VHH binders against MCM-like protein MJ0961. Designs and how they scored, part 3

Target 1, 362 residues: MCM-like protein MJ0961, of Methanocaldococcus jannaschii (q58371r317to678)
Amino acid sequence: RNEELIETLNELGRKKNIIDILSNYLISQIKGYELVKKAIFLQQIKGAFKFLPDGTPLRRDSHILLITDPGIGKSTMLRRIARLFPQNAYASVTTATGGGLTAIVTREATEIGDGWVVKPGVFVRANEGTACIDELTVDKNVMKYILEAMESQTIHVNKGGINVKLPARCAVLAACNPKRGRFDRNLTVIEQIDIPAPLLSRFDLIFPLMDKPNRKSDEEIAEHILNTHIETATKDYKILGAIDIDGITVDEKLLKYYIIYARSCAYIEENQDLYLGEFDETKLIMPYLTDKAKKMIKKYYLEMRKLGEGDNPIPITARQLEAIIRIAEMHAKARLSDKVEDVDAEVAISIIDDCLKQVAYD

## First folded at step 24 (VHH; from S3 with Y99H)

Design T5
Fold by ESMFold2, fold request of step 27:
Structure T5 (fold): chain B 362 residues (1-362), chain A 121 residues (1-121)
Amino acid sequence: as target 1 above (362 residues)
Amino acid sequence: EVQLVESGGGVVQPGGSLRLSCAASGFTFRDYTLYWYRQAAGIERELIASIDTYGDTNYVKSVKGRFTISRDNSENTMYLQMNSLRAEDTGLYYCATDHYDWLTGSEYDHWGQGTLVTVSS
């Protein structure tokens, strides 16, 4: 790659607030909700490559569910994330079928006659990327295909002499409305989720985004929309989409390079030789968990487990512990660090803790 | 009960147009790929057009540019707009559907009874 580009990316990574800046840049459609934006940005960075002794890869994607009032801008944001990389994809359950999300097998006329054609769905197109699924709760039958795709991460097609397995290893960024269309302030968030427990349990992060009437908030949203339209009308859209970070102009192209640079851990010098030769992800060096970060995460997990003593329900499972570790890894990579430190653990814990508190208690 | 009922066939002059309809019932229409086939006398049935759940269409070379397949999921109806008709377009036109459910492995094919199109001077 270019030495100048690498120097620029490394300079960006040294900025103390770079993750906050880039997450807000990536997800400009929604005002506020900094932890949500950070989680979605970190999802694009992905966790560390880790493998069992037999070579089986461990899960490195975290799945995010947004439960939003209408008009928050969720669909625009999902489409933005879907367009970010060729391996990202978008579908709305309103217009999709179970086959459309996974794979469609259809007959088509060819030069030789008719034949069976396999057309990949969103989960297959999003292999190694992010599947953005809008309006998740609109069709309960479609949800069973989503669940199976998330669990198996492969799509097996056996029709008309075609016997093929399509990989579908992707992160899921899903969105839906509350059960009654809008959040009811008199009910808890969990009471308003119309998703079967098996599917709900596949999401590591569940965020409610409420459109609470507030004159100041409504004015901020209106101002943002108006300024976007005014700026677009007066300048080329590409120019208006760039931001300046301490003299560095960051546009969509540079943002993509940064995400790839962080995701691949190419900022770690030892990995750069791997990208010059034959690529083998099992040999990539990943940020390692420091003793301090490990102790912090373990302490939080055990404290949350202790809250279940007596007749209290246990608020955290091993699944959330694994999610905290993955998010801490994502954060370390996002700041171009070779270490998962206590600062990374703190952010991961704050994201999980806020999810648990908001879902359980509003 | 799955039903596919074609209509709109008839006699037309060369260069004329017809619009075929296929009314469907007994299944979730939007979930399945739909097809038009035709059969001339003494010849095997041939696939001429398809429209999948994404709305993507495919046509055999002999009808491409002249025929347009479409679907209206709100009316559970598929259409075939046939323009610039030729004598060799004469035959029985069938609508059909098939499906494959990757989760269960199930599939089912269903055919309509056909509607006759005659192109004659």
Scores: ipSAE 0.288, ipTM 0.735, lowest interface PAE 3.4, mean pLDDT 82
Fold by OpenDDE, fold request of step 27:
Structure T5 (fold): chain B 362 residues (1-362), chain A 121 residues (1-121)
Amino acid sequence: as target 1 above (362 residues)
Amino acid sequence: EVQLVESGGGVVQPGGSLRLSCAASGFTFRDYTLYWYRQAAGIERELIASIDTYGDTNYVKSVKGRFTISRDNSENTMYLQMNSLRAEDTGLYYCATDHYDWLTGSEYDHWGQGTLVTVSS
């Protein structure tokens, strides 16, 4: 019953560590990287639907860049997310074309004559979803298309008499290797990112994931990988299967429902009626930033700006502020709150701060 | 400079087969849709087959099931396998691409010189 499902989802939302638990479960194939998983989970929930008075939607998508040493499993993460929802899409830059990433217009022979056909690329297909872009730095020639898509959230097509703007409102989850293939500890992280500054600046979160040999962690990773292989062979899924949260069995289906439930803000009573009729997203009630959260975010931003007055490799700009707001909104939604509170702001700040520290100091 | 060079044309009996090739240079081959056109005597040039950047193919009804368009991006070559040829298939076959510059918004059509296919008993 739909009612039972809703009750279950609401109950899950009340659990203290539900976001951490579900984030880990989302990408259970990979051991560790809790913060990355959390960020990706929140990315799937997306920020609040907000509109300017003229009806223009504000960006609610957070873009994540994974810069990883080989062997960390970045492709596995991306593929997992790409398969999560139909609106999610996967592309590798190794095989991608500009048109493949955006859209193509082709001429086709029809019985009525030659006609033009528009075919959507990855960003268009991922509208209202997530575009997972693997091997981002392999071909620099396609980066301009990615940048355009990320900036405008639309794809302009002007060919064969067709002049259209295709919506490409998607979150981007991108992955790449460091400039030299592996991180060099003698260099800053920023020096090892082979991405033009304009494109790099479009990412809200940048996670440098270094492969650091550690006996304990290596053992855990090895054990996990081995166990997953056993599970897949025997079809006895423990790690990859459903999890129990205080008596609630959470499987892939329920996880997806939870994400959608959170994303849509259907947990807000006023919105429930809106989904039953002609859906108008502009009428949806979204979590709003409380004064306390606002104050916290403002304080952090100002402090960061002050610190950045020097030769900071990563300039703190209003974009970072916007990123924090988005993540805070995502977090509020993830816990099924109708408000963005200080706890949400705190988490958002923490994530951003961690990313900045890693990029700037490692 | 964009260049398209067709080859493989010739004389064939009805029911026979030919394989046309189009060697491309001067552009990023994988990024563009490729086309085969043909022009029979006294008839306007017609699009007969296309293969886009996604690998999807399209055919005019008259050649559907008999002709197969393919591309090898590693070799910058497009092919047209022509089976069960008919007299009506006689004509000049052209390779083409529509180059679209996404930065400038400019569209360019490029054509080969054509290769002659004659189906005659």
Scores: ipSAE 0.401, ipTM 0.764, lowest interface PAE 1.0, mean pLDDT 89
Fold by ESMFold2, fold request of step 27:
Structure T5 (fold): chain B 362 residues (1-362), chain A 121 residues (1-121)
Amino acid sequence: as target 1 above (362 residues)
Amino acid sequence: EVQLVESGGGVVQPGGSLRLSCAASGFTFRDYTLYWYRQAAGIERELIASIDTYGDTNYVKSVKGRFTISRDNSENTMYLQMNSLRAEDTGLYYCATDHYDWLTGSEYDHWGQGTLVTVSS
C-alpha cells in the first residue's frame, strides 16, 4: 500500500534486463551459471494459477535438478534459496529419513494424557514454497518418499485416530552428484544420472554443472579477499549487500518485495482489490498466453518432435511442453506483465532447449 | 530381533540423580522416535519423555526441568538423566519405540523389560 514502494517495483519491472540482474543478485555468492540462476529465480516467481472446469488446480511449480561435480557450490545455492522465505526449507538425504522429509507420527505427553502427534517434514513445511533437497541420490529408499510426495503433493496420515491429509504443494530444487561422483567426459550426461526414470521425469529442468578450472575466477576470488583485508585495516568498511539499478538501491528486502509482488500478480490492478478483501485465488487475474506465444511454443514442440522421426530418439515430451508454458508464465510475471508474450516464450524455449541439448545429446 | 535393554536403575536419596541407558539393537535406530515410560506399583504405565528423529524432546509436566532425554545414534543408545529425584519418581522405567510409515502403512511397537528406580530416605 506504500505508493512509493509500488512505483519503485513497477520501475524495476520496466527494465529490459531486470530478470538477469535480479537472478544474479539472488545468488551472488557464486560467480557464473547465469542460466541456472535465472531458472532458480523464475522458480521462486512461480507459474500462473490455473484451474480445470471441475476446480482441479493445474501445476504451477517447476522442479529443478542440479547434477554437479563436487565443489561447484550446489549446497550454497540450495541453502540460499531455503533461507529466502519462511516457507522455503532445506534437507539433505544423507541425514534424512523418509519421515524426516515427509511426516512422522509420535506420542507426546499432554496435560490430559498422552496422544498421537503428527510432525511435518520438509515437503509439508515447504508447502506453497520451495523444498531444497541436497544429495538426492545418496539413499534410494528415500527417493521413493520423494517421488510419492512430488507426484501426489499430499501426505496421508492414518494412525491412532488421526486421519489427516497434509498438503505438500511445493517446488523442488534438488541436487546430486553424477553416478560415479564426478562427470566423465567419455560418457553422455544421461548415462551418468543415477535416478530412476519415474523420479527423473518429475524434474522439468535438469542442469549438469561440470567443474572447469578458470584462472580468471580464481583471480577474482583473490582480489575480493585482498579488498576485504584492506577495508578492515583502514576502517573503511562498507556493507556490500546491495546493488544500484539506474538510481534505485536494491537490497535483500527490496528483492523479496519484488518476488512477492511478481508472484502474487499484485502489479495487475484488478487483483489489488482481491488482496484487500476476502481472498479467492480462483478470481486472480493471471498473465495469459498470447496467440503469438502459443504459435512459437507449438512450432518449437513440433520441430523437436520431427527430430525423433526415423531412428532418432524423440528429444521432447508433452511434460516438457507444459514446462515451457510454466516457465514462460514465470518470466512474464517476473517482468510484471499481464501477458505471456513471444519474448517470454522465447526465453522459456531457450532454457528448455539448452537443458535438452546438454542432457539428451551430451 | 528387536531388543531394548534398560540399565542404570538403583536406589537413591530424594534430591539425588541417576542416569538411565537404553541400548537398542535389531532396527535402524536413527529412524525411530524413542520414549521413556515409568510405572509405579498399582498405577498405569505413564509416558514421561520422548525424543524424535529430529532430536526434538517432549516431557510430561511432572518431570520437565528435572529430567533430560538424549540419544546417541552412533552407539544406538538413549539416555534419561534424572535430577532432583522425588519419592513419586519411584517405579519401573521402560524404554520404548514406535514407528509409523505413511507410505507403506507399516506400524511397529517395541518395549524393554524395564529398570527399577527407588527414591527413598
Scores: ipSAE 0.442, ipTM 0.797, lowest interface PAE 2.2, mean pLDDT 83

Design T5
Fold by OpenDDE, fold request of step 27:
Structure T5 (fold): chain B 362 residues (1-362), chain A 121 residues (1-121)
Amino acid sequence: as target 1 above (362 residues)
Amino acid sequence: EVQLVESGGGVVQPGGSLRLSCAASGFTFRDYTLYWYRQAAGIERELIASIDTYGDTNYVKSVKGRFTISRDNSENTMYLQMNSLRAEDTGLYYCATDHYDWLTGSEYDHWGQGTLVTVSS
């Protein structure tokens, strides 16, 4: 049964538009937003494991920020992702506390006296998963905790004799409204983002989603809602029906398996033996960047830097380069490749470029 | 300034009930774990109940099933419903909160003045 599953997954991976198909299926309750869905799908696959010489793991997670007009279904997307895997978590800033986002240390009564207990917050619970943070801009006071968590990828607890570092290696999928509640067409997107620059810079991808009435799009949305009986504005996640991909029936379960299969790089033969024993992430073989991909990414980065020599509201730094690499790796993994090739680099560059254009020019 | 003010204490017969309140001010109430302590004569202060920011509650064994801790974040008030009171429950009851700054590593404990609960026939 396991062999059959693997065969099915491998067959799916060979399909030319498999990433587009699966990403759309992942969030099929909302019509449109293909690029966002693709980015979120890739985010779930995560980048390659990399380590510094001292053994410190590098960030393999891509962070995504959705800035949306009301009614676009951002909460639906976040909740869908939050429920996708046990390691994924959901929090709204309206109800969240700093400790709730990171960790809480509390005293508890015991028979032998008072004891300290550490309770994990959202970022710790979302270790090796995705933290979905809704209404990010509602409370500015908690942003410092989010920033700290995103920067260190650990939560340090030093209270009541407890001194521990908790892993918090998670991708962040965050959503918020524009500064005025809705996008103003007379303002740039960057002017309408109410997030401090240090935190904003931690996001690899920023998607401004404006509600633009369009008859064709509206008709498609209406048809979708009428046919699926799933409202885009609903906060509740419903189990989606199965889809057929060239004779392969893909349901939610198979989708999850595919994501995990891609994420773990179990499709690489050398890794199969590693999963039979004690798991060691340092021994996993990950897709490697080809020279062609490297050249392409380097070229793009240099071009971006040249263009940014002016008053660019979003400075182009090495962080963007790293983001491109991560996305390219995610894409390679998503197509079950042992190499990051030019096609992966192209997609990564395209996504980043689109985001930058939208944020800087729209 | 952080302030915690207990109320609701008094004299009650064994088997009776009391409801204690702790009014809080000077801090973001929802962000903190809250505690009830009590101190009987000649005995060290003991933690009897806690409610954290998730709403999870904890009780010392001696009050389990009889006492209920709750919080109303909208009113910045914590409560202790005390049922089936016993003579051994007599003491000064304190509301407390602790603050831990994750960035600085600083810890602060805040206490109320206490409210006296006397259980006597």
Scores: ipSAE 0.358, ipTM 0.747, lowest interface PAE 1.1, mean pLDDT 87
Fold by ESMFold2, fold request of step 27:
Structure T5 (fold): chain B 362 residues (1-362), chain A 121 residues (1-121)
Amino acid sequence: as target 1 above (362 residues)
Amino acid sequence: EVQLVESGGGVVQPGGSLRLSCAASGFTFRDYTLYWYRQAAGIERELIASIDTYGDTNYVKSVKGRFTISRDNSENTMYLQMNSLRAEDTGLYYCATDHYDWLTGSEYDHWGQGTLVTVSS
């Protein structure tokens, strides 16, 4: 417990726009895409630990799919997140097998003699972290392993006298190109997604990122690139990776501390004693959903269900309702709040609504 | 249908080098761990080297530092570079593969016919 560090983290949490600032800092190598960066940042914060009355844990992670034109920087985003924590991991479907993403069993000469050895893949290595899966649509045979890993969060290996269950409780940040390599403006987004419905439904957030020429955006990208090269020639690279927020210097290390502080809800006083003693996640206090936030989320859900009355398709399901709640929890934690308030619900709704409008209503 | 064909064996003097090849067909090569085994007269086959789908290698102590296993997934070929050969390295060298799918429980094992390496003089 570093008292100076904790005070700094608490001061950061009081900043009105801290989530926008930190999400842009997290993925500072790429200009724009603020909503996507916010969603990825919130994914790293994770949802609340919650349990059903019978003790069954509720899903805490939200899964994100990026469907992008070439050159947007999806691989840069994924690699950045993979490097953020030791428990995050990166794999590309192009270079991996289904076993390589989950687990393989090989025969090796060991010190005790030759025998079967289990080698964990990205989903197991990313246990309690984030699995960053690039080029998701390159190999359809691999998709079934990804689906099962996401559904069961365990990999059961039974070979050569080895009978083991490997935990794979991770968030997924996945990326791919559209079906034909680049978005076609004449087709809907849904027509251009080359992912079977069972796997696609496991992603709470689906972001289509199109490379549309825009004079201001192109100018900002050019300016950012030029400034980076100028600063590299005149400054230490370490300084290029830090920002100032109202007198507080935020670097990679402080960002990581902030994310862990928010994720663990250590900013809630009652939780601090739990971390000093025997840890029991079932006793952690999490931000609670206020009545105003609950009513806002319920209102949005019912309004979206109403759009499907009569012969119209229903644009929202219970799964999206649960995703909104998780994202609102992430947002409340990210601002170090003990409550999920209407502002958190507003952001969660805006993210889900944007995804639905881009994918479903195109 | 599945084929593993070794080549590159022959007679070589102690201290010499050989490069063995294993050409594979009839399966998705990149999905499989590949092995070299060696069998000397009157002895059971010995696993001497492996290379998994990650590209990670493993060697038995007697060949470590002298032999190098590699794979070229674009050509569906595995190699064994053997340096500093000794008389004890004489034997029939087999390439082999193994696949286990934890999701379906499927297993497949395949072996080549072997290529003879003789270290003498």
Scores: ipSAE 0.462, ipTM 0.804, lowest interface PAE 2.0, mean pLDDT 84
Fold by OpenDDE, look of step 24:
Structure T5 (fold): chain B 362 residues (1-362), chain A 121 residues (1-121)
Amino acid sequence: as target 1 above (362 residues)
Amino acid sequence: EVQLVESGGGVVQPGGSLRLSCAASGFTFRDYTLYWYRQAAGIERELIASIDTYGDTNYVKSVKGRFTISRDNSENTMYLQMNSLRAEDTGLYYCATDHYDWLTGSEYDHWGQGTLVTVSS
């Protein structure tokens, strides 16, 4: 059964546009927004395991911020991702507390006295998964916790004699509204974001999603919503109906397997044995960056830096370079490749470039 | 200033019921775990019930099944419903909260003045 599954997954990985197909399928509840879906799909696959000589893991998670007009379905996207894997978690800042986001340390009554208990918050629960944070800008007081979690990828607890660091290595998928609730066409996107610069800079990708009336797209959206309602009313509603990809039936289960398969790079022969045994991340072979890809990324980065020498609203830093590398790695993994090639670099650059253009110019 | 004010204490017969209230002010109520303590005469103060920010509750064995802790975040009030009261439940009941500042590493405990519960025939 496992062999057949692996064969099927490998076959899927060889299909043209498989990333586009699967990313769209992942969030089929919402019509459109292909680039966002693709980014989210890649986020779920995660970047390569890399370690410093001292054993410190490098960040492999890409953080995504969705800035959306009302009605776009951001919450639907976040909830969908939150339900995708047990390691994924959802929180709304409206209802979230600092402890709820990080960890809660409470006293519990025992017969022998008071005991301390640590309960993991969203970031800890989402360790090795994705923390979906909705309504990010509703409460600025909690942003500091989010920033800390994103920066250190750990939650430090020092209370009641408990001094522990909890792992919180998670990707962040966050959503918020523009400052005024809706995008103003006369303002830049950056001017409409009510997020502190330090936190904003932690996001690899920022997607402004504006509700623009378009007859064709509106019709498609309307049709999709109506069909969903009809299906729901008939109790035949399946969150994800199976799709056929060149004779392969892909359901939610297979999609999840594919994501995990890509994430772990189990498609690499050397990793297969590790996947079946004790999982040592340090021993996993990851796709390597080819010279062509490296050159491409370097060129783009230098060009972007040059452009940023002026009063650019978004500074281009080494962090952006790292973001491109991560996305390229994700893309290579997503197509089950043992190397990061120019095609992966191109896609990564394209995504970053699109985000930058939208944020800086729209 | 953080304030916790207990109310609802009184004299009740064995088997009777009381509902204690703790009115809170001076802090973001929803962000804090809340506790009920009690202290009987000559006995050390003991934690009897807690309700955290998730709404999860914990009880000491002696009150489990008889007492119910709850919170209303909209009213900044915590409650303790006490049923099937026993003589051994007699004591001063305290409302408490603690919080940890993640940025400073500081811990704070806050206590009310207490409300007296007397269970006597």
Scores: ipSAE 0.402, ipTM 0.750, lowest interface PAE 1.2, mean pLDDT 88

